# VH-VL binders against q9h9l3: the designs that were tried, part 152

Target 1, 176 residues: q9h9l3
Amino acid sequence: PRKMVAIDCEMVGTGPKGHVSSLARCSIVNYNGDVLYDEYILPPCHIVDYRTRWSGIRKQHMVNATPFKIARGQILKILTGKIVVGHAIHNDFKALQYFHPKSLTRDTSHIPPLNRKADCPENATMSLKHLTKKLLNRDIQVGKSGHSSVEDAQATMELYKLVEVEWEEHLARNPP
Below, E stands for the ipSAE of ESMFold2; O stands for the ipSAE of OpenDDE; V2 stands for 0.75 times the mean of E and O plus 0.25 times the DockQ between their complexes.

## First folded at step 7 (VH-VL)

Design Y6 (framework fv_amlenetug; at its last look DockQ between E and O 0.92; V2 from the best seeds 0.00; counts 0 for: pae E 6.6 > 2)
Fold by ESMFold2, look of step 8:
Structure Y6 (fold): chain C 176 residues (1-176), chain A 119 residues (1-119), chain B 108 residues (1-108)
Amino acid sequence: as target 1 above (176 residues)
Amino acid sequence: EVQLLESGGGLVQTGGSLRLSCAASGFTFSNYAMTWVRQAPGKGLEWVSAISYSGDYTDYADSVKGRFTISRDNSQNTLYLQMNSLRAEDTAVYYCAKPRYSSSYYDYWGQGTLVTVSS
Amino acid sequence: EIVLTQSPGTLSLSPGERATLSCRASQSVSDNYLAWYQQKPGQAPRLLIYGASTRATGIPDRFSGSGSGTDFTLTISRLEPEDFAVYYCQQYDSSPYTFGQGTKVEIK
């Protein structure tokens, strides 16, 4: 069967007033939750706002950070040919300047069976934190020290597993 | 083959200065952050300082802040450590280390250069 | 600062035996940012394990890492003559990226 990975990214503010979201961390895990990639990434533009409360990114992380161009090449090599799972995954692909084939993309923010299991409206856009608490009995993104993209990618994969059989069958019958 | 070669170590009196160099080859030096790690004789490893691939970001252990300056010359594939106001506790073998990617674990190390600080 | 405490200080074993080395952190190490190194006299350290459990390229599968949070273990399933050395753990979660004090694995 086709290999499956989960991805999550953290962004910092670049551009005027720090309003542009630029990739500063990316984590990729395999089906079992093993970390395949987890690197801090230095945006090609000056960082105006680290957004640390949400991103968890601090100046010290940029010391060893991989240049965006190099990191993007490494990340895309991992994603090519695989089913990629994410939460609101469009934002991650936008930060990577990349668009993965829709037939190989799974977005846990828009899977009706997953919302149903959480006793949420099937068409609602639910946060990763909410779904993880409801369905996995786990607290993620705790405190004001920012998110962990490893933790978030692992949670995303576990959430998808809860509906994988049903959703893969649905997609086979209803190709995008 | 990745190679890192430190130089510039030697005997120096307390309060003195030394400049260490690390010549890098076998990889695109300007794409990687670089690190100094030291080891006092008979003791364990101590992280000292790191510098981003461009040189714009640096970080230091508290024990060396204000006394040591890390720098790099990407045109010469060389990492530097300027050590000022040396103390006896700075006596160590100094290693140049390369991370695999952005994380601060090191897949390649130099042979080290010995710095001895005497009274 | 995260302090890493390794135990035992010295582990005296024979070739063919299993070695179990412990590394305990003073606070939780996020995302399992823990590495293990081997160092022989007169040589630089050699990376064995990163991410707590991932073997570096070229490291034999008799080396394995495990653990999370504050407690980490390096296991050598069957000691070979070349495995007698000092082993260090290192956290790379936050600066300063501290090392443990080392565990010496020596011939009994």
Scores: ipSAE 0.081, ipTM 0.703, lowest interface PAE 6.6, mean pLDDT 90
Fold by OpenDDE, look of step 8:
Order: C-alpha cells, then structure tokens, then sequence
Structure Y6 (fold): chain C 176 residues (1-176), chain A 119 residues (1-119), chain B 108 residues (1-108)
C-alpha cells in the first residue's frame, strides 16, 4: 500500500484588498500523525491581510518564514508518490500552485461515508471542526489564536482512517 | 560544515555603541532567517533579535527595542547587530544562531562574542 | 511573553542514574513548539530536542522529550559522564522566543 500523508495549509491575503489567498503555513503529517513538515512560508507578494483570526498567522511568523519557492519544492518532494489526505484540499493545492493526481488525493470534505458516520447528509460539505467533534469527540480550532495546521492535518488523517477501508474499496471500484 | 563566527565584542562604556558581526558559511545564508541570542555571565539564554532571510522583517526583544538594530548582507554572508545606548545589563556573550527551517529553534550556534558594558 | 520555569535548579546525580528535568510554561505552548538545549562550560548551546519530543540529528536515544501544553519534561535515561551540563528549554510558539532559566545537572 502507498504511504499516506495529510496536509493542511494556512493562507494570508495578498494582492488588491488582500483577496488573493497566498500560502503562509503548511503542515504535513504521516499516517500516525507524526509531523513531517511544518513551516511558515513567505509569499512572494506583500501581505495585505494576515487573516490571523482564522489562519493564526502573525507578522512575527514571517521573520523566519521560508520563501515560497523553496517551501514549495520541499513540500512537493514530500507529497510526490503518496496518497495525500486533506480537507477541502483543493484550496491547499491552489495555494501551493500544485495539483496532486486525483487518484492519489483524498478529500475528507467529499467522502459520503464519512458524513454518514457523522449523521450528516452524505452530499453536504461539512467543516473539519464539525466532523472532528462528531466523530473524534475532539475540539479543534478553538480560541482566538487561529487555526493550527498541525492539529488540523492530524484531525484530517484521523477522520480518514475511520473510513479508509470502505473508501479505498469504493475508489478501487470507481476510480476517479 | 555550517560555521558561524561572531566578532566585534569588547569593552564599551555605558551609553556607548558597538557593532557585532556574524560570518556564516557552510549553508545558503540567504535562505535562512538569522537570530541573536545573548547570555549574561553565569546566567541563562535570552532571545535578542531576529531577521528574515531577505531582511524585510525584523523582530526585537523588548529589552533591546529601540536601541539595537539587526541587519544582514547576504552578498557577504554576514549578520550584524548594531547596539546603541548600551547598558550594564547588556553585558553578555552574544551568539548568532541559525534556525532550522522556518522554526525559531536553532540547530547551529556560533561560539559567541563577549560584550562588556562598564560604567 | 511566555515564561518558562525549569525545575529543579540543580540536579545532583551519579553516572548511570536517570535524570528528569521539568519545564513549565506560563501559558500553553501551541503545537508543542518546545526545544531543549544542552550547554557545557565555555561552549555554545547544542540542540537536543525539538517539537517537544523529537531528537535532533546525532542525539543519543538516552535523551527523550515529552509533554504538551504547559508541562514539558526532558529525560536522560542513563547519565553518561559527558551529560553533566546545563539544560535549557525554549519555546518557539510566540515572540519573544523565551528560554527557561536552566537546570544544572552535576555529579553527586
């Protein structure tokens, strides 16, 4: 079986009025939840909005931040050849300006068995916070300090593990 | 091999100024933020200042804010700390430290340079 | 700022004994952003542990880190003669990236 990793990214606002979402933190964990990568990342453009209440990113984090191009290379090296698990992962890939093969991607925001297990409509898009609370009895993204991408990545992996067998069988029968 | 060599330390009077340098080698200096940490004689470690890889972002401990200025010359692989309005409590060995990746823990340290501020 | 308090101030032990060092934070340290350093007289600090529990490259397995939130521990399972030194914890959750005051591990 292929190795699995879970990824979660935090973005800040760049460009006009800060409407462009730029990668500012990326966390990657392995199947066991061990942190493989956790870096602050400096966007190539000026940050207009740190979106701190959501992202947890503050200006001080940019002092030691890794340039985007370097970070992107590091991240891609980790992801290559692996099954990548994420929540609403298209946003992460967009921020990374990288798209992982669909056959090797697992988006926990679009797994009907996971929603069913959480007593949610199968075709609804549920938040990571909600699913984590319902299925893992764990509170994430609490407080005013913003999100922890490590915590979110770990939660995402744990959620996927709950439906891994069923979903992998489904995908085998219905390849994307 | 990563090497960090501090210089510029010495004896200075209260209110005086001193400029420290840190010569870096063995890694791509311009890809890393750099940090100054100091240690008073017989005391613990104190974070002083940090600068981003490009120099666009800087940060300072409250104890030195407004008096110290961190800078760097990536073409020379050198980190600087301009210290003005020095006080007796600034007496310390000053280390330059390289962070691991973008985290603010440090995998390499120089041997330090001693700054002594006397009244 | 996050204040880190280490205990005990001095730990007197013999080679072969187990050493347990504590580091308590004044507030929760997010994502286990806690590092441990070793410093010997006349030398710069050496990184031992990062992420609260991950050994740095080249660090012997007798060193281990544990803990989360506000309570962290560095354990040396069996002290070697070269392990007698001062140990510092450091948080890198938020600026300023503060250090503990240190614990001296000395020969009994």
Amino acid sequence: as target 1 above (176 residues)
Amino acid sequence: EVQLLESGGGLVQTGGSLRLSCAASGFTFSNYAMTWVRQAPGKGLEWVSAISYSGDYTDYADSVKGRFTISRDNSQNTLYLQMNSLRAEDTAVYYCAKPRYSSSYYDYWGQGTLVTVSS
Amino acid sequence: EIVLTQSPGTLSLSPGERATLSCRASQSVSDNYLAWYQQKPGQAPRLLIYGASTRATGIPDRFSGSGSGTDFTLTISRLEPEDFAVYYCQQYDSSPYTFGQGTKVEIK
Scores: ipSAE 0.131, ipTM 0.736, lowest interface PAE 2.8, mean pLDDT 94
Fold by ESMFold2-Fast, scan of step 7:
Structure Y6 (fold): chain C 176 residues (1-176), chain A 119 residues (1-119), chain B 108 residues (1-108)
Amino acid sequence: as target 1 above (176 residues)
Amino acid sequence: EVQLLESGGGLVQTGGSLRLSCAASGFTFSNYAMTWVRQAPGKGLEWVSAISYSGDYTDYADSVKGRFTISRDNSQNTLYLQMNSLRAEDTAVYYCAKPRYSSSYYDYWGQGTLVTVSS
Amino acid sequence: EIVLTQSPGTLSLSPGERATLSCRASQSVSDNYLAWYQQKPGQAPRLLIYGASTRATGIPDRFSGSGSGTDFTLTISRLEPEDFAVYYCQQYDSSPYTFGQGTKVEIK
């Protein structure tokens, strides 16, 4: 397979009033959408707010969750040296406490040609749900039970593939 | 090699108590959640209980909630199941099982320990 | 809770034949969180497949899993003598993490 993966993380609220976003699930898929990693992760701090409506995370998921330090090591091993695709991906990297090279990062929330294909303003930050509906005619993040990070990572990869040739050529001429 | 060795099973009367142990080796026990799964004679598998790597989170099947307590000692690489108020329907082989990572499917199982509850 | 129903209850076949085992969920299983286990008399279960279609380490390629949502299938393409056993599906989407009742694959 190509050296390209897509990632989506789910965060829960920790710290004062649950305002700190801590990693609680991470999904990584390859170019074809096959799952390479999908684990629940137990934050080192007390969970104040599961944010279940969006994260899909409940207390039951913490029972089997992998310790943050172990999960982080596994995830970074997969990401290192690869082109990593995500949506608003800086939030995922922040939760992972990880710095990925800008030259190998692709953020589907900041790709003007993708917005153009969706008939959206090129400089707007559109949600993954909106872009997936407009461009792939698929509904994701449906219902009140929270999001599937596997579904989100798969959708993110498919969205990137729609503009891959054009965007890679742009990046070659205009390095980040 | 990963090894899980259950002990503590035996014959107990209805209403009685019994404590099962599972000695783990061959992996970093303190990094993994652990689970108990049981199987009544001639019947299928039933998930019983699970405990987080730290011991801070536990979960139980409704049939055992309030009667069974799962616990662990990471310093001794041992998992426990304290069973109280035992019923005839708790008669089963009890397996200690290790999840591969954070998902509740199990890559390694112990040999099982038989618990027989009779009056 | 998600109830898993396996069919048939017993499958009588000869070595060399193809075995197809079904597992049906009472509600949709998200993210293909479905595993298959093999159990022989007097032994603990052995993990065969997880994620509905991913073979566990050391499992022969004659074993394959497929399906999504509510309908899942385990296929053994060419039965070997050691494959005659009881097979269980398990969902790990939501607690309690339930198993099917099992399908016994026996020699005809």
Scores: ipSAE 0.598, ipTM 0.853, lowest interface PAE 1.6, mean pLDDT 92
ESMFold2 (binder alone), look of step 8: mean pLDDT 93; pTM 0.947

Design Y7 (framework fv_amlenetug; at its last look DockQ between E and O 0.64; V2 from the best seeds 0.00; counts 0 for: pae E 7.2 > 2)
Fold by OpenDDE, look of step 8:
Structure Y7 (fold): chain C 176 residues (1-176), chain A 119 residues (1-119), chain B 108 residues (1-108)
Amino acid sequence: as target 1 above (176 residues)
Amino acid sequence: EVQLLESGGGLVQTGGSLRLSCAASGFTFSNYAMTWVRQAPGKGLEWVSAISYSGDYTDYADSVKGRFTISRDNSQNTLYLQMNSLRAEDTAVYYCAKPRYSSSYYDYWGQGTLVTVSS
Amino acid sequence: EIVLTQSPGTLSLSPGERATLSCRASQSVSDNYLAWYQQKPGQAPRLLIYGASTRATGIPDRFSGSGSGTDFTLTISRLEPEDFAVYYCQQYYSSPRTFGQGTKVEIK
């Protein structure tokens, strides 16, 4: 079986009025939840909105931040050939300006068996926070300090593991 | 091999100024943030200042803010620390430290340069 | 700032014994952004552990880190003569970066 990793990214606002979402942190964990990558990333454009209450990103985090181009190369090296698990992962890939093969992508925001297990409508888009609370009895994204991408990536992986067997069988029968 | 060589330390009077340098080699200097950490004689380690890879962002400990200025010349692979209005409590060995990526733990350190501030 | 308090201040042990060093944070250190360093007299610090529990390259397996939140531990399973030194913990979760005051491991 292919190795599996989970990814979560935090974005800041760049461009006019800060409407462009730019990668500012990326965390990647393995199947066991061990951190493989966790870096602050400096966008190529000036940051207009740190979105701190959500992203957890502050100006001081940019002091040691890795340039986007370098970080992107590091991240892609890790993701290549892996099954990549994420929540609403299209946002992460967009921020990375990279799109992983669909057949190797697992989005926990679009797994009906996962929603069913959480007593949610199968076709609804539920938040990572909600699913984590319902299925793992764990609180994430608490407080006002913003999200932890490591914590979110770990939670995402744990959620996927709950439905891994069923979902992989489904995908085998219904390849994307 | 990564090498960090501090220089510029010495004896200076209270209120005086001193400029430290750190010559870096063995890695792509311009890709890494750099940090100064100091250690008073017989004491522990204290974070002093950091600068981003491009120099666009800087940060300082409250104890040195307004008095110290961190800078870098990527064309010369050199990190600097301009120290003004020096005080006795600034007496320390000053290390330049290389962080691992953007994580502010330091995988390489120079041997340090001693700054002694006397009244 | 996050204040790191190490204990004990001095640990007197013999070669072959187990050493347990504690580092307590004044507030939670999220994402396990905690590192350990070793420093010998007249030398610069050497990185031992990062991410609370990951050994740096070239570090012997007798060194291990554990803990989360506010309580972290560095363990040396069997002390070697070269392990007698001062050890510092450091958080890199928030600015300013802060170090513990150090624990001296000395020969009994």
Scores: ipSAE 0.226, ipTM 0.761, lowest interface PAE 2.3, mean pLDDT 93
Fold by ESMFold2, look of step 8:
Structure Y7 (fold): chain C 176 residues (1-176), chain A 119 residues (1-119), chain B 108 residues (1-108)
Amino acid sequence: as target 1 above (176 residues)
Amino acid sequence: EVQLLESGGGLVQTGGSLRLSCAASGFTFSNYAMTWVRQAPGKGLEWVSAISYSGDYTDYADSVKGRFTISRDNSQNTLYLQMNSLRAEDTAVYYCAKPRYSSSYYDYWGQGTLVTVSS
Amino acid sequence: EIVLTQSPGTLSLSPGERATLSCRASQSVSDNYLAWYQQKPGQAPRLLIYGASTRATGIPDRFSGSGSGTDFTLTISRLEPEDFAVYYCQQYYSSPRTFGQGTKVEIK
């Protein structure tokens, strides 16, 4: 039996006009929602747009932030060999400059049984906030201070648990 | 072996200036944020300032904002603290400190350098 | 700013006794971002505990940390002669980083 973790990342704007999304926070939780990793990360390029209303990242967070290269090594060590759960997880892997095996990746934004439980179109891409509210009766990403990657990673793991048995059986029949 | 060696302390009059240095060795200096912490004689520890690994981001205690400037030279593995407009309450032993990777707690400290501000 | 208040100010004990040091935060320290340090006269502080309960490398198992939120404890299960020192807690959850005022553990 393979261990599971959930991951969520927050990004800031780098590059011309702040349009490049660069990793600035990453949180990883275990199956029970215990925090395994939660660090602010300093991108290798200058930050043009903190995107604070969504990212929750402020200049103060960057003073002791972990350099991207070091943080990436720490994160990948935790992810290796595990089933990794996320929401729209391709964006997190892109920010990490990393590819995780598809057979070990679970994306709560693309699980038809999960949408079905929420009485949503099975192939629609639903927001984490919407699914969490509807299926867990919990409000996340509340207020104007930005998202919490810890909160979001925990919600993502709880959502996956609702369909874990069914979805793992589906994937066994239909390898990605 | 990680080593941090402060220098530049001494006796200075109120309103004067000093520049502290911290020479680092035994680790990749440019991978770590660095911090100054001070301790007045017979008193506890007070955080003073921190600087990100690249030098792009700095932060200061309110008591020193506008008077102290933290900086670093990654090519020389050296951390600096420029102290201007010194006051009697700045009298302390000043330590440079290295965090353990991804945190603001400090696993290595220098021996400290004494700054005495007299009128 | 999170204020850390340590108690007692001085703890007078004999070798072999158990020491219990308290650190109380003015606000919750989320994710237990709390550290403990030991400082002997004329020396720099030495990291003992981080993450409220994780021992730093080379720290003997007689040192343990516990607590969460606003209430944290450092325990020395059986004092040895080298343990008589001043102990500081430190939060690294928010800026500015703050230290407690210290607890002196001295020979009774």
Scores: ipSAE 0.050, ipTM 0.639, lowest interface PAE 7.2, mean pLDDT 89
Fold by ESMFold2-Fast, scan of step 7:
Structure Y7 (fold): chain C 176 residues (1-176), chain A 119 residues (1-119), chain B 108 residues (1-108)
Amino acid sequence: as target 1 above (176 residues)
Amino acid sequence: EVQLLESGGGLVQTGGSLRLSCAASGFTFSNYAMTWVRQAPGKGLEWVSAISYSGDYTDYADSVKGRFTISRDNSQNTLYLQMNSLRAEDTAVYYCAKPRYSSSYYDYWGQGTLVTVSS
Amino acid sequence: EIVLTQSPGTLSLSPGERATLSCRASQSVSDNYLAWYQQKPGQAPRLLIYGASTRATGIPDRFSGSGSGTDFTLTISRLEPEDFAVYYCQQYYSSPRTFGQGTKVEIK
């Protein structure tokens, strides 16, 4: 049993037509759901699309935002050597420009037993909101003002805990 | 040791202008947003303005928007507040405050500088 | 804007007693983005609590914060003479950042 954390990042659109996803907020919680990190982050590139409906990021959040280089260093210190849980976590790691070992990565969007418990096809990619409602009877990402990465990270950790024992056994038999 | 040293306060007539300065030391100034918070005599705290680490983003309370300008000089580790068209209601102690990264709670404050606006 | 209302306006207590200070928000303060400050006459505010319940560096453990959503509390378990001061809550969830009007803790 290695230390385990859950991460959720919010991205804004940069580059042509705002199609590049750049880190604009990162939240990390521990096994019990306590917040270890939660900062708004200013991308190095010009923001074309805040994607506020989903990210919850607005221009006002950039006023106090942490420089990307500083935030990245802080985040990596927390993630290094730990089991990191996320939902569609490849997007978060890409935005962080970071490689985390697959053996220590847990993606709740690609855990077949989790989908099975939710009565969903095992290989389908289900949203965090859907899995949380089906398995935890909780509504997250409510409203149209954007998501809370803290709420999402907390939900992601709780979802993983539902399948932790069986999934860790599976990974021991089938290393990534 | 983090230190914020304010200057520039004083007595000014209604409609006048005044520029406040805050000299920062003991931390990497260019990595942090900075803010001004004021307190009228016998009253509570009121957030006035904030500026990003780079100076590219600013925000203002509605009561000062269009009259006050926040700026910074990262090479000199100094924060400024240019106050124009001053009103009696702007009379307050003005504090320079450092937020903890992107959080807008303030871990360090200057001692404040008194601005008195008289008719 | 989120309006923070503190109660009571003045709390008169003796050293050794427990102080309970309330801060109510006009709308939900998500992610526990609420801080508490102490201010003594002639001094700048001093950060006590952030994230609704996390004690700032150097703050004695007699200070604790609790609450979520719209209802937050600062508790001082055993008042010391130096704790008689004005206390402010502050939300940093939405712009503009706002403070409560303050609660004065004074000697009875």
Scores: ipSAE 0.609, ipTM 0.835, lowest interface PAE 1.4, mean pLDDT 92
ESMFold2 (binder alone), look of step 8: mean pLDDT 92; pTM 0.935

